# VHH binders against UPF0301 protein Anae109_0457: the designs that were tried, part 16

Target 1, 199 residues: UPF0301 protein Anae109_0457, of Anaeromyxobacter sp. (a7h7h6)
Amino acid sequence: MPSPAPSGLAPGFLVAAPALGDPNFAGSLVLMAEHHGEGALGFVVNRPGPVTVAEVLASVDEDLRRAAEANGRAGAPVLVGGPVQPERLWILFRPGGIGADAEGAVPVGNGLSLGGSRELLEALVRAPRGDPFLLLLGYAGWAPMQVEREVAAGAWVPLELEGSDLVFDVPLEQRWETAVRRLGLEPGGFLVGGGGASA
Below, E stands for the ipSAE of ESMFold2; O stands for the ipSAE of ESMFold2 at other seeds; V2 stands for 0.75 times the mean of E and O plus 0.25 times the DockQ between their complexes.

## First folded at step 5 (VHH)

Design T5 (from S13 with R27F T28R; framework vhh_vobarilizumab_d1; at its last look DockQ between E and O 0.70; V2 from the best seeds 0.00; counts 0 for: pae E 2.3 > 2, unsure alone 61.4 < 65)
Fold by ESMFold2 at other seeds, look of step 5:
Parts: sequence; structure tokens; C-alpha cells
Structure T5 (fold): chain B 199 residues (1-199), chain A 126 residues (1-126)
Amino acid sequence: as target 1 above (199 residues)
Amino acid sequence: EVQLVESGGGLVQPGGSLRLSCAASGFRFSSYAMAWYRQAPGKGRELVAGISSGGSTSYADSVKGRFTISRDNAKNTLYLQMNSLRPEDTAVYYCAAEPKYGSLFYSPSGTIYDYWGQGTLVTVSS
């Protein structure tokens, strides 16, 4: 209905503050893909799940799994993106050869695209110089004004999306701490000083 | 196992009515926006009607006032009530979950599924 607001929280990250007690989001780093007057859509990018990329690809086609394994793209865990629709598979990728607006994909911004189709998954894996990608199950959703209230209450600290390295290059276990340091905060101090962090 | 199964199609005279159902299983139906699409021979799939998880509806101009989309979250079922049917409504009708970005599923049993059902044929003739 209304024009998108350019000053929203997407694209960007939300860094969970220590006071955030919700077990779905405690200690999380959330990539914000959409933020509109109707709400927001994001993904937890630092929570590994029990399923591997190899297992998902083998379910499609064993040759697809082998192609991804040959390029070192099959060994990572599928991430738990959030509590909403926990069976829904999402693809985040850093486009280069396939393009940010490949069929079935939507640019998030700053070298990051989002999709969720079989065709996209196969294209990413089978391309001769395929783009890096992550798989996630489920997502985080916010109702209108909900994420704004949570930020104002100090549950989340916004971090600008300067690049895609937190999603693709920083190890899972270090992502939250790295994000905290980019905010100019000490991770140890942030944990013990929880409830006082500015949004 | 994730499934979307359409039913209720058939042969009907112009001006008649049909009610389509889409039984959903294997996922949290109440969290999804749902839609009906249709595909006539030789044409691409087109959106017919959509319904958000909160119940807000939208319709293609060609069906406005004749078709009603609804959902029953307790029964995990999507419906399409089709009134005043025309020969131009002849198509295979598909239900779908959140077609933006695609809607690929990975089941607990290790099977990957597309967001489309198998379809149900509606024929409006004579």
C-alpha cells in the first residue's frame, strides 16, 4: 500500500541485548531482510541446527550433493532462522556470477540476496563458479511497530549492514561477539552491563 | 511430511458454482499466507486470490465479486468458493503457501517439497 520507508531497520542487523530473555532470540544476531509499515522479516544467522546442507541437497538429487561437496559448499549446518514456519527453507547468498536478482531471488542489499525456490538452489549449486550461500529453516517475524518498540525498549541494538561478511565469513560462534564489537561495545562488558545498552 | 492437496474440481455449467478445498499438513498452516493460482492450457499460472495469515484477502480483477477465498486454521484448510462461473475460468487450480521468494520445505523425514499442490481441474462448459 504505502511507499517503503528508506530509514527502516532493513537491510541491517539486530544484535540481541542481554536483557532479551526470549529463548528463540537470546544471544542471537538477526539479519533484517524486510522492514515496512506492515511489519518486519528477519533471520537468526548464528544458530546452527541439526540438518546439514549436504542432507538437504541429497534429498533433491544425490548428484547435486556431490557437486556442492566438490566445491566445499555442502558441509555447513542449516541454520535455525527463527521460530516462524520452522520447516520453510530459505536461501541467503552473496551473488557474483548468478546475479542479485536471479529468478526467484530478491536483493536484500549490500551484496546479499534472499530466495527460497528449488530452481534457485539448483542454480547456485550447479553454477561452475557458484556464489556462496547459506540455508536456513524458519524465520523471525514482527507485527507493525513491534520491532520499533523492542528496539526502543533496549531488547535489540541495530547494526548497519556494511557488507555480508557476518553472514558468510565470520564463524557462527563469533558472529554475535563480532557484531557487538562493531557497535563499539565490549562483549564482556555488554553482557554484564545488560539492560543499559542504547538502541 | 509436508502436503498441499487440492480437491473439489469438476465439470460445471456456465453460471454454476464450485467450492475448492486445499488440505494442508506437515507445517504450521496458521503462520502462512495462502493463495490460489490457476493455469489454463497454453498459459502461465496466474494469481486468483490470496489470504494473509491474519485473514486479509485479495483478488484478481477477473474474479472479484464472484470468488471468495477463506481459511480454517483449526482444520488446516484453504477454500475457494467460486460462483457465477464462466468458460474463461476453466483451468487447473493450485493452492500455494507464500509464493513470494518461493516456498520450499524440508520435512523432518528428510524430503524436500515445493510449495504447490498437485492441482484440481475445473471445467466450465456447455
Scores: ipSAE 0.332, ipTM 0.688, lowest interface PAE 1.7, mean pLDDT 83
Fold by ESMFold2, look of step 5:
Structure T5 (fold): chain B 199 residues (1-199), chain A 126 residues (1-126)
Amino acid sequence: as target 1 above (199 residues)
Amino acid sequence: EVQLVESGGGLVQPGGSLRLSCAASGFRFSSYAMAWYRQAPGKGRELVAGISSGGSTSYADSVKGRFTISRDNAKNTLYLQMNSLRPEDTAVYYCAAEPKYGSLFYSPSGTIYDYWGQGTLVTVSS
């Protein structure tokens, strides 16, 4: 699988503008994993859901839940990644070696990878040093040319993926405003004015 | 409750045909890419054919021109028409949903599951 051309919206972020009123995406930060002629695939990375990582792991195997709790990796919420396939479990992770060769894991860019297998989940939870990971339910999908039209209409502001800190290190509730500031914008002005983005 | 149930396997002579079906329930079938995999005795599981949610198809080189994957979204059913069967096609055939990234799911009822079927055996022998 060749990487997409570096000039696309993936890898990267879409920052929801105030004009975006869709309840699924208002106030969201979306990580774009794929963007090509047949459409786009992304994940909301700042919307916690009611399910915890511990609950998902317990449903797989109680021993797996205990392993994650022992390593401090079970307390996070599972994110609501988007409205499409809301039962679909996705794993977003920073491979350090354990998950790099997992079946079906696909690089996103800048040290991020995406997968969704039971084997990957178990490997990440049991890793001695622990590769960082997030669990998400559902995803955001765009038809051909749809995301481009939405960006042109001012619904989203693209932000380059420089590293993985927005998805692993920045607290959930701060991710959107951190992304807005990295665009060179003030969140208050962005919410009020609806004007064009600056660099 | 998510289920994928394969059927239509059996014993067939070389050169014969079989049609496999995969009945899907408990999820929105029309929004998923689907695939058939097979596993010969003592071998790993290999991709046979795939079909996107929009109907685009792909095939392993070993089956191109002999096998046809199709889907009926109204009936939540995936099909594999297998023609000109050869002894090397002998395997357990599995139906899977979106196997490219893995197929792990967490239901609203708190159940985790994979979108893999139990398999149906195809034996090509005289």
Scores: ipSAE 0.303, ipTM 0.646, lowest interface PAE 2.3, mean pLDDT 83
ESMFold2 (binder alone), look of step 5: mean pLDDT 80; pTM 0.807

Design T6 (from S13 with F105Y; framework vhh_vobarilizumab_d1; at its last look DockQ between E and O 0.47; V2 from the best seeds 0.44)
Fold by ESMFold2 at other seeds, look of step 5:
Structure T6 (fold): chain B 199 residues (1-199), chain A 126 residues (1-126)
Amino acid sequence: as target 1 above (199 residues)
Amino acid sequence: EVQLVESGGGLVQPGGSLRLSCAASGRTFSSYAMAWYRQAPGKGRELVAGISSGGSTSYADSVKGRFTISRDNAKNTLYLQMNSLRPEDTAVYYCAAEPKYGSLYYSPSGTIYDYWGQGTLVTVSS
């Protein structure tokens, strides 16, 4: 189901200003999944963590890990999606059909969907089409009016979600600077700072 | 994330009543939809009753008119009042918090898990 959407930051990205001091968000690109009068929900999509996709899949079923390895889908790191609920596992994916039937899967927009169930994970790995997916632990949350104030203060620069390439096709290390260039800025000249997010 | 502990199960005669409680902890209990499920021996878990964050309720056909789900957001507690109990109501009853996107977790020890409570046993027998 679509999230409630009282304003325009979701779906979309927030690009951290280079001087952003909060270590949870310094240098981050955040995908915004929800933004409404009660707050906002987002995911850092460029911060790798110490857990691999293979490790998560093996904990479910060794055959599942093996299936993912055969298609080159098991070697990626699980991303650190944010500081809230750091054991909560999230699945961000580009659906080719499987995700539409999964319990708890929700469109974000422009070819992206979000979920967090075992059934979705197994379906994505076992599907004959290899729908791209990322795993994330934790999320970013904002209280009411908080993200709006942080954007107004220059801590974040909004970027439209024009497609899913920043999440799936651009390498992790290049996502932030690619987003800055899409805003019409050069990364070395990006001088907006301050702010952050909280749970 | 919410932690859930069920209580109130026990042995009851047909036609009797029990009230189940589910104590929840967490920052935003009032914003979650909540539900009761049950699992009889040898069967899968089935939905019994649900209640939205706004208080709207739903029930399985087999329990309509006999069971009432309710919530007390001030106490972070979910209830299931079960009246006119029948032997087929015998099951382990589980409460669940239903966040919008599912509830999968990966622990620091390297295990994957879904969160359900441990359940409370209801036995209806004479």
Scores: ipSAE 0.394, ipTM 0.761, lowest interface PAE 1.3, mean pLDDT 82
Fold by ESMFold2, look of step 5:
Structure T6 (fold): chain B 199 residues (1-199), chain A 126 residues (1-126)
Amino acid sequence: as target 1 above (199 residues)
Amino acid sequence: EVQLVESGGGLVQPGGSLRLSCAASGRTFSSYAMAWYRQAPGKGRELVAGISSGGSTSYADSVKGRFTISRDNAKNTLYLQMNSLRPEDTAVYYCAAEPKYGSLYYSPSGTIYDYWGQGTLVTVSS
């Protein structure tokens, strides 16, 4: 299975239009990692779940949890990345100390990488410099042509990936609103002269 | 609890054939991309063949035209048909789910696990 090149919507964000009512995606900001002829792969990056990073790391190794706590990295929630394969653990990170050629790491673009291996998780937690990372459970998937039709129907507004700050630096609760403002809109503006998500 | 169990390995002469099976427990087999890896004596684990959830296949150059990966979603089973076997195909063969990004999982019961099988030995020798 070769890694697809970016096509159209990946790398990038999809910003859920205000009228999008699907409980899996209402109010979501989705990072698009793949978009090709067989469909698309993305991750909701602003929905916290009930599991913490500490709980995941303790299940691997209590020493790993302690290493993350020492660096202030254990208290964050694991995000709900989407409804597909809800037990599948994903790691989204900003490479630095471990480098881009870590086993199982796939570049998304603009300083973001994605993986899902135990070796990668342990390397990120134990690295001498604390590279930022997020853990996510599950993902969002689209069948061929599905995401294109949803964008054309106004359910999503694409936003260019210009850096990684929306994923790592903007607080979870503010990510959707910040994305809307980067599109040049006020958060209430989607219903006035903007996207056609209202139906 | 989810597991992958490989079977079908054994001793075979060069030029012979074997069919490996990987039985998966779980209701979501059809949504996974699946793969076969192998680990030869003294070497690392290498990708042999992959198959997407939609049935698209890929192969390492060393096995192209000799091996065929397939899946039966109704039986939750992955297969590897190995023809024209060579001594360099001798290895422990493993099945795995979604090998591109790794296969790490966190269960509702709080257990972290990998989707890897235990392996099945294939020996090609005369």
Scores: ipSAE 0.460, ipTM 0.776, lowest interface PAE 1.0, mean pLDDT 83
ESMFold2 (binder alone), look of step 5: mean pLDDT 80; pTM 0.816

## First folded at step 6 (VHH; framework vhh_vobarilizumab_d1)

Design R1 (at its last look DockQ between E and O 0.13; V2 from the best seeds 0.00; counts 0 for: pae E 13.9 > 2, unsure alone 64.9 < 65, placed apart)
Fold by ESMFold2 at other seeds, look of step 6:
Structure R1 (fold): chain B 199 residues (1-199), chain A 124 residues (1-124)
Amino acid sequence: as target 1 above (199 residues)
Amino acid sequence: EVQLVESGGGLVQPGGSLRLSCAASGRTFSSYAMAWYRQAPGKGRELVAGISSGGSTSYADSVKGRFTISRDNAKNTLYLQMNSLRPEDTAVYYCAATIYDTSPKYGSLFYDYWGQGTLVTVSS
């Protein structure tokens, strides 16, 4: 009688269902980096925060801030990756060249890599036409079996990670909607099911 | 290139205190993000406390208020002051380091250099 457990969710995305009301995750697209028996780790990839790349870089190394300004990367928002450790900086990037030898970089899979080292940050920021990257503050964590229960309850819809385009090529404000359409669903039926005024 | 040597472990009664030290050699200590991990018998390694190159600290919930991580860059030494010790604190404690630290407040996700560990036993 037991229901089959969901298959491994990492690497992959979780698409927040319209009924998910938790303010940390409403309307979110979450990249899942780890999923194992001790829990899961993910990053919200469509929620811009109040801090820019330039502002974070100035706190690390002023020369990095200047390099980001010179490369047109200084004005991008740092994303709110999740509610856990909201001051912890993470780097999500598409490897392809200059960052290949950077310390502290690990593959997630399917054209995505994750890191948090200064060496990686320097390599990505200083490369004028190098690998695309995102900076995120904080992460999402799930206790053992928690994410599986939330998926089974319909709070999240899993989407396979086939490539990195949702993270780097689709604008932030379109990522959730694009993910919904890739699942074969209509975003209007998900977010706004329509209304009937009653008088 | 980087060598880490822990010391200060031993046998202590519940409620007691110990101070662990981690002596670092090699490149400039002040550029490291550092951490203490522990591994109880039959368990995986778990983070105990971290400290960035700029001195920002973080702690596992199980040790907050009892343990204090600190660093002395002039002496190339990382410390863990452990107070109010409990039997569940019994573990091998490891010092860990990485050269790069991108957190404005806390340490890195990844640690590439590890010591050999020092045993802490809390029992009577």
Scores: ipSAE 0.000, ipTM 0.170, lowest interface PAE 12.3, mean pLDDT 79
Fold by ESMFold2, look of step 6:
Structure R1 (fold): chain B 199 residues (1-199), chain A 124 residues (1-124)
Amino acid sequence: as target 1 above (199 residues)
Amino acid sequence: EVQLVESGGGLVQPGGSLRLSCAASGRTFSSYAMAWYRQAPGKGRELVAGISSGGSTSYADSVKGRFTISRDNAKNTLYLQMNSLRPEDTAVYYCAATIYDTSPKYGSLFYDYWGQGTLVTVSS
């Protein structure tokens, strides 16, 4: 049952306001995958973690690690997607290649999908074109009405998901500043209506 | 390496109950996410239920409210209590383990260790 005119914060980004002090989310850019009356689910997309793609692949199959090394994509860090279930692996990818119909994949919007299966990971690593993907550990979750209150309190500024370049093309350390500038704001000093945030 | 051995399968009447067990060997049972899968004849494997290393549980919609996954870390054993069994629950049930958790909403991440399966037949 499609809904051509939905409302809400997903798909989209939340850009952490400078005053947001929660160490889990300070300076973060969050991709919102789901948002409805029962809560919200998102992923921090600019926080590198201590685990590399190579390390994850080696725990599955050393041949997969070698395939990723050959393609130059095994040295990147796995991102810290959020504080909830920090051992849970997620795959953020474009489903325009071999993994387009992967079992259990969930569309996010604008050609982005989330998945988490071994079959998907193998397909993405072995794909001839090397389609873009990111690995993330953990996620951010919001209880019913929590994210709406945090936005209203000025902890987050919503940014529309207009394409995937902010996730795949912009370097990790530039993503937050790039998002702020796309909102027409100055990274060094913007303020949003008062209040703190936590996830 | 982790070895997984299932038991408790058999023939049962519709509406009946079975309890499956999965005995795990190896260190760090408590650190692994675990799951039950099933495979009906001529079909692919499907997730039935998962349990994280932290104890969070998830279920396929088709079994929610009828099946209960649990783990006993002292005995290195995973359980599946199956109640109100139906003919469509007939399948080989597999125990699986990985260092990564799964969620029914997003599917399994990876299962590196599998048992050989135990047959459950629900027939009148």
Scores: ipSAE 0.000, ipTM 0.142, lowest interface PAE 13.9, mean pLDDT 79
ESMFold2 (binder alone), look of step 6: mean pLDDT 80; pTM 0.817

Design R2 (at its last look DockQ between E and O 0.50; V2 from the best seeds 0.00; counts 0 for: pae O 5.3 > 2, unsure alone 58.8 < 65)
Fold by ESMFold2, look of step 6:
Structure R2 (fold): chain B 199 residues (1-199), chain A 126 residues (1-126)
Amino acid sequence: as target 1 above (199 residues)
Amino acid sequence: EVQLVESGGGLVQPGGSLRLSCAASGRTFSSYAMAWYRQAPGKGRELVAGISSGGSTSYADSVKGRFTISRDNAKNTLYLQMNSLRPEDTAVYYCAARTIYDTSPKYGSLFYSDYWGQGTLVTVSS
């Protein structure tokens, strides 16, 4: 019996290594939602964009913005999920209420789900329990073999998805360094020693 | 795609008034949520006032009671009436139009688009 192929970066995170210079991804933490023979799909989860959740909701319905403000869900920035389809709105959420049954929602893993429908957005905002969610514009895409080569070249360090706290609970500006600590490194040490011929 | 053109900026004394206009073209104006933003020298862009497609308004605390946002859907025009102007209101003022649409409701493909004007300068000084 041959061993299973060493693959499958989704679900999981990619932590940008210090040597990664691409402006779209420098200093980023990427949640990997899909990884298969046709390529990979992920979302940068630590890069705020110029609009807030409240502003997106106001574009849908003023009552929806008010509902989100009343339950404390409106103040977060919409994230820049990546350079592909930068106008496509994605919803990343932890279902536990009526949002779990929304049309077009797809499980990612470890209690994370991904969707993009108006119905889902409205359900999440109006839910009494207030299931946590993020809004993202755009995504990161990799062609076949591309992400594998980038990991092998040391541009990304894979981190296993243990729970959803990096996405919902850790402040945006702390997510990258928290991910580095979970890899078993001190952020100061990683910053000082990274980018070279280091193991 | 929609094109937005601001007008009505200029130099005004403290305590004075100005009315900014934003003319929209390219698509039906009445379906957009509209907003005014401003950017003072050396600062980030900030929301001043918003108005939904249904006419509901909101204001930054710093301008409440002094500024009034309004829209004329028949003329495809957004307005900002600015009264009791202060030197700290000096900025480039931008109008923005926003819409959200769903190309595949069954599969959930939402798109959010925003459009911006080029801005009009308001200077409040003696």
Scores: ipSAE 0.086, ipTM 0.551, lowest interface PAE 4.6, mean pLDDT 82
Fold by ESMFold2 at other seeds, look of step 8:
Structure R2 (fold): chain B 199 residues (1-199), chain A 126 residues (1-126)
Amino acid sequence: as target 1 above (199 residues)
Amino acid sequence: EVQLVESGGGLVQPGGSLRLSCAASGRTFSSYAMAWYRQAPGKGRELVAGISSGGSTSYADSVKGRFTISRDNAKNTLYLQMNSLRPEDTAVYYCAARTIYDTSPKYGSLFYSDYWGQGTLVTVSS
């Protein structure tokens, strides 16, 4: 009776299969923030860009840069979240402190929230021992039914969002491999042979 | 838009010095956070040094103590003084200008824009 069309890919991850050759997404791990009948929205969470958090903060206010350096949060790269609106800054964070008060912040699920306001950025940076956050430029977007077709074609393998550890605790360069292992696959075999399968 | 033009690159022996300049036109120079990046053949661009709109500086570990970034707001010019040059400093050096703005404070739509020069080649060899 029912055909297993992927539905409810957000919250969750998409793990790029080895055959995915699009240079925007090859080797990527994508956090899916929205998935509905009008399309999908996600963020590549394992691609560092050339800009640091310190550089972004210095553009806002020098005291923000200094606060982030004092808390050890200024040296991280801003991630390349995807090819759409590459100048749009997003804040991905683990709410539980001052950042949870920001207007316009929306939950993604399982300990992750998204925002994009100056107030949120300042609150996260100025709070001593504040909530963990990442900065991303740009995002990935899918037209209606596009992500479903790509999953069915084996370009992406969905992975459940169990918590926020894959985004905040696993180092960038290990995130894709860790995601593959959580699917029960060996990264070596996945890379050598097409490891994707529909079901 | 803003236009950035680098100059001052060239061939120099190990241990030598060069000063790079980046002339900026367009928007008010004093509002930019500025940076120098470099790219060796076959590698990605990497940050070398940055200077905020307020004058605070930062450096990559590989250049600390050897390179000095500075700006002259009266001349709309960014500088990189490079001393004690090494062969691994060989690269095309790029000037970048960065700014941030918020188009929707209620729902938070921050934008971060960057502008790049065309680059100036620095070669450190005999």
Scores: ipSAE 0.056, ipTM 0.509, lowest interface PAE 5.3, mean pLDDT 81
ESMFold2 (binder alone), look of step 6: mean pLDDT 77; pTM 0.787
ESMFold2 at other seeds, look of step 6: ipSAE 0.053; ipTM 0.518
ESMFold2, look of step 8: ipSAE 0.077; ipTM 0.550
ESMFold2 (binder alone), look of step 8: mean pLDDT 77; pTM 0.785

Design U1 (from S13 with S52R; at its last look DockQ between E and O 0.49; V2 from the best seeds 0.00; counts 0 for: pae O 2.2 > 2, unsure alone 62.4 < 65)
Fold by ESMFold2 at other seeds, look of step 6:
Structure U1 (fold): chain B 199 residues (1-199), chain A 126 residues (1-126)
Amino acid sequence: as target 1 above (199 residues)
Amino acid sequence: EVQLVESGGGLVQPGGSLRLSCAASGRTFSSYAMAWYRQAPGKGRELVAGIRSGGSTSYADSVKGRFTISRDNAKNTLYLQMNSLRPEDTAVYYCAAEPKYGSLFYSPSGTIYDYWGQGTLVTVSS
């Protein structure tokens, strides 16, 4: 029988096990923003989408796109945060001098905040300091007890949120591997529950 | 998707009162943080008042003490009681639904949007 999954997976990460084949989550690193009796909310933070930050900002205001270009913040892809509500835009950011007063901004933990308002987006982009942010479309949602069962079944390995560096400082393509190594595991193969070893 | 319909606007004398209503449909109203915005002719939209799903409120400095935001979750209705109205309060007032984290959308056509009503005009004049 596998060890019971720890309760309270947010704030934190879920690291997709190598055997996870669901195309929405294969190879993913998921930031967990909420976990409670009614379910869980998370975001894939390592999957680029076809939309760029520049395209989103130009849709708001061409001057906003230009401001982001001046700060080197326009060329990044918008991430695919998950399959639920794929048009819903989310802002994941390191709060600084402008983000703390924004309506709808909610701390996730360890200097990481989540929001989704137009006012927050404009404030982050126009601020002279250029506080780091990511844009995501869609999210991952879990029904009550669903994420606990998936962890117990070996689909995910929980990783503590010990800072925002995995989200902002580690290159997109290296985030999953970095998370695996922080767990003390090898990216080339590790076994998480559910069956015999195949490493 | 939430659909929002504002009502209660009109012409009023300075110092008068109006009560705006916003009927929400399509999803459970009680899960949303709600807000009123306004847009005067030739100006950008500005936040007027907000109310969280748990009932806590916030106000722009320009309306604090004069306006009261409230909600009736049983009727899926948001209200803005506006007292001591001034000519500078003249604007189109918009209801907006703001889930806990905000609700901003980007469509495949390249359009950014949020949940907005169509607006109700408030005119404060002679």
Scores: ipSAE 0.247, ipTM 0.712, lowest interface PAE 2.2, mean pLDDT 81
Fold by ESMFold2, look of step 6:
Structure U1 (fold): chain B 199 residues (1-199), chain A 126 residues (1-126)
Amino acid sequence: as target 1 above (199 residues)
Amino acid sequence: EVQLVESGGGLVQPGGSLRLSCAASGRTFSSYAMAWYRQAPGKGRELVAGIRSGGSTSYADSVKGRFTISRDNAKNTLYLQMNSLRPEDTAVYYCAAEPKYGSLFYSPSGTIYDYWGQGTLVTVSS
């Protein structure tokens, strides 16, 4: 007898529990973009990689790199979004201008959009009052029912997508800890006294 | 990596039919969402039709009822059957893999690339 799919974890965050030891996800904050009967798609949003935004833009066009440098938007690292398709470039952005109408932009929720086209990248970089964006390489994928089981087993703690500040305003190194505190927990192993999971 | 090669374009009269093929390399062709795009002279690329890995399809309004997208996962081949062709269908037709969010890649060697084919020209003229 078929059952309805469980309520989705997207849009939202998954906060890695301290005991999660997988080197791809230890200490990670994952933005969930899709969750449906065929599985789930997410992005680690707090793991910097060795490639800079400037390097990616220069490979497109040196003029594009220079435009981003002029607006202070070239110095960030490209994030390691996950282990799947590690060459695939993703653009996560806060639409509010030219980028909001770009082809291939797909809303995630609460003022976040996801894309991956050259046209979107160029539009975001060249706009004088451009929308904030992040670049990511690779993604995290889950097979059907896999993410649900991992949450039930305590590997991840879901956090509601309240807004986009964890992705754009909180420094990378503080994102996991900030997410934990928003759950009412203390980062030191989710100890008693902060609510939520116990050690 | 995935390589895409389109074929089957050519000159056809208005009202005619044409079948485009896109051969994809890779063991995981069946897991990709695939699409056909077209670009008329002096215009941007536009989505024509898409097909998800599970087989569901979508079409641009301008081609609905005239064009049919299909895939043969055993042969790693995507098709576009185009019927009742009109002069405004004249364009270079491209296939692309995983176009929902875009298909941009950055290689370990420091180059940026897309999973798009080189295109096949369709000309609808008397």
Scores: ipSAE 0.407, ipTM 0.752, lowest interface PAE 1.2, mean pLDDT 82
ESMFold2 (binder alone), look of step 6: mean pLDDT 78; pTM 0.796

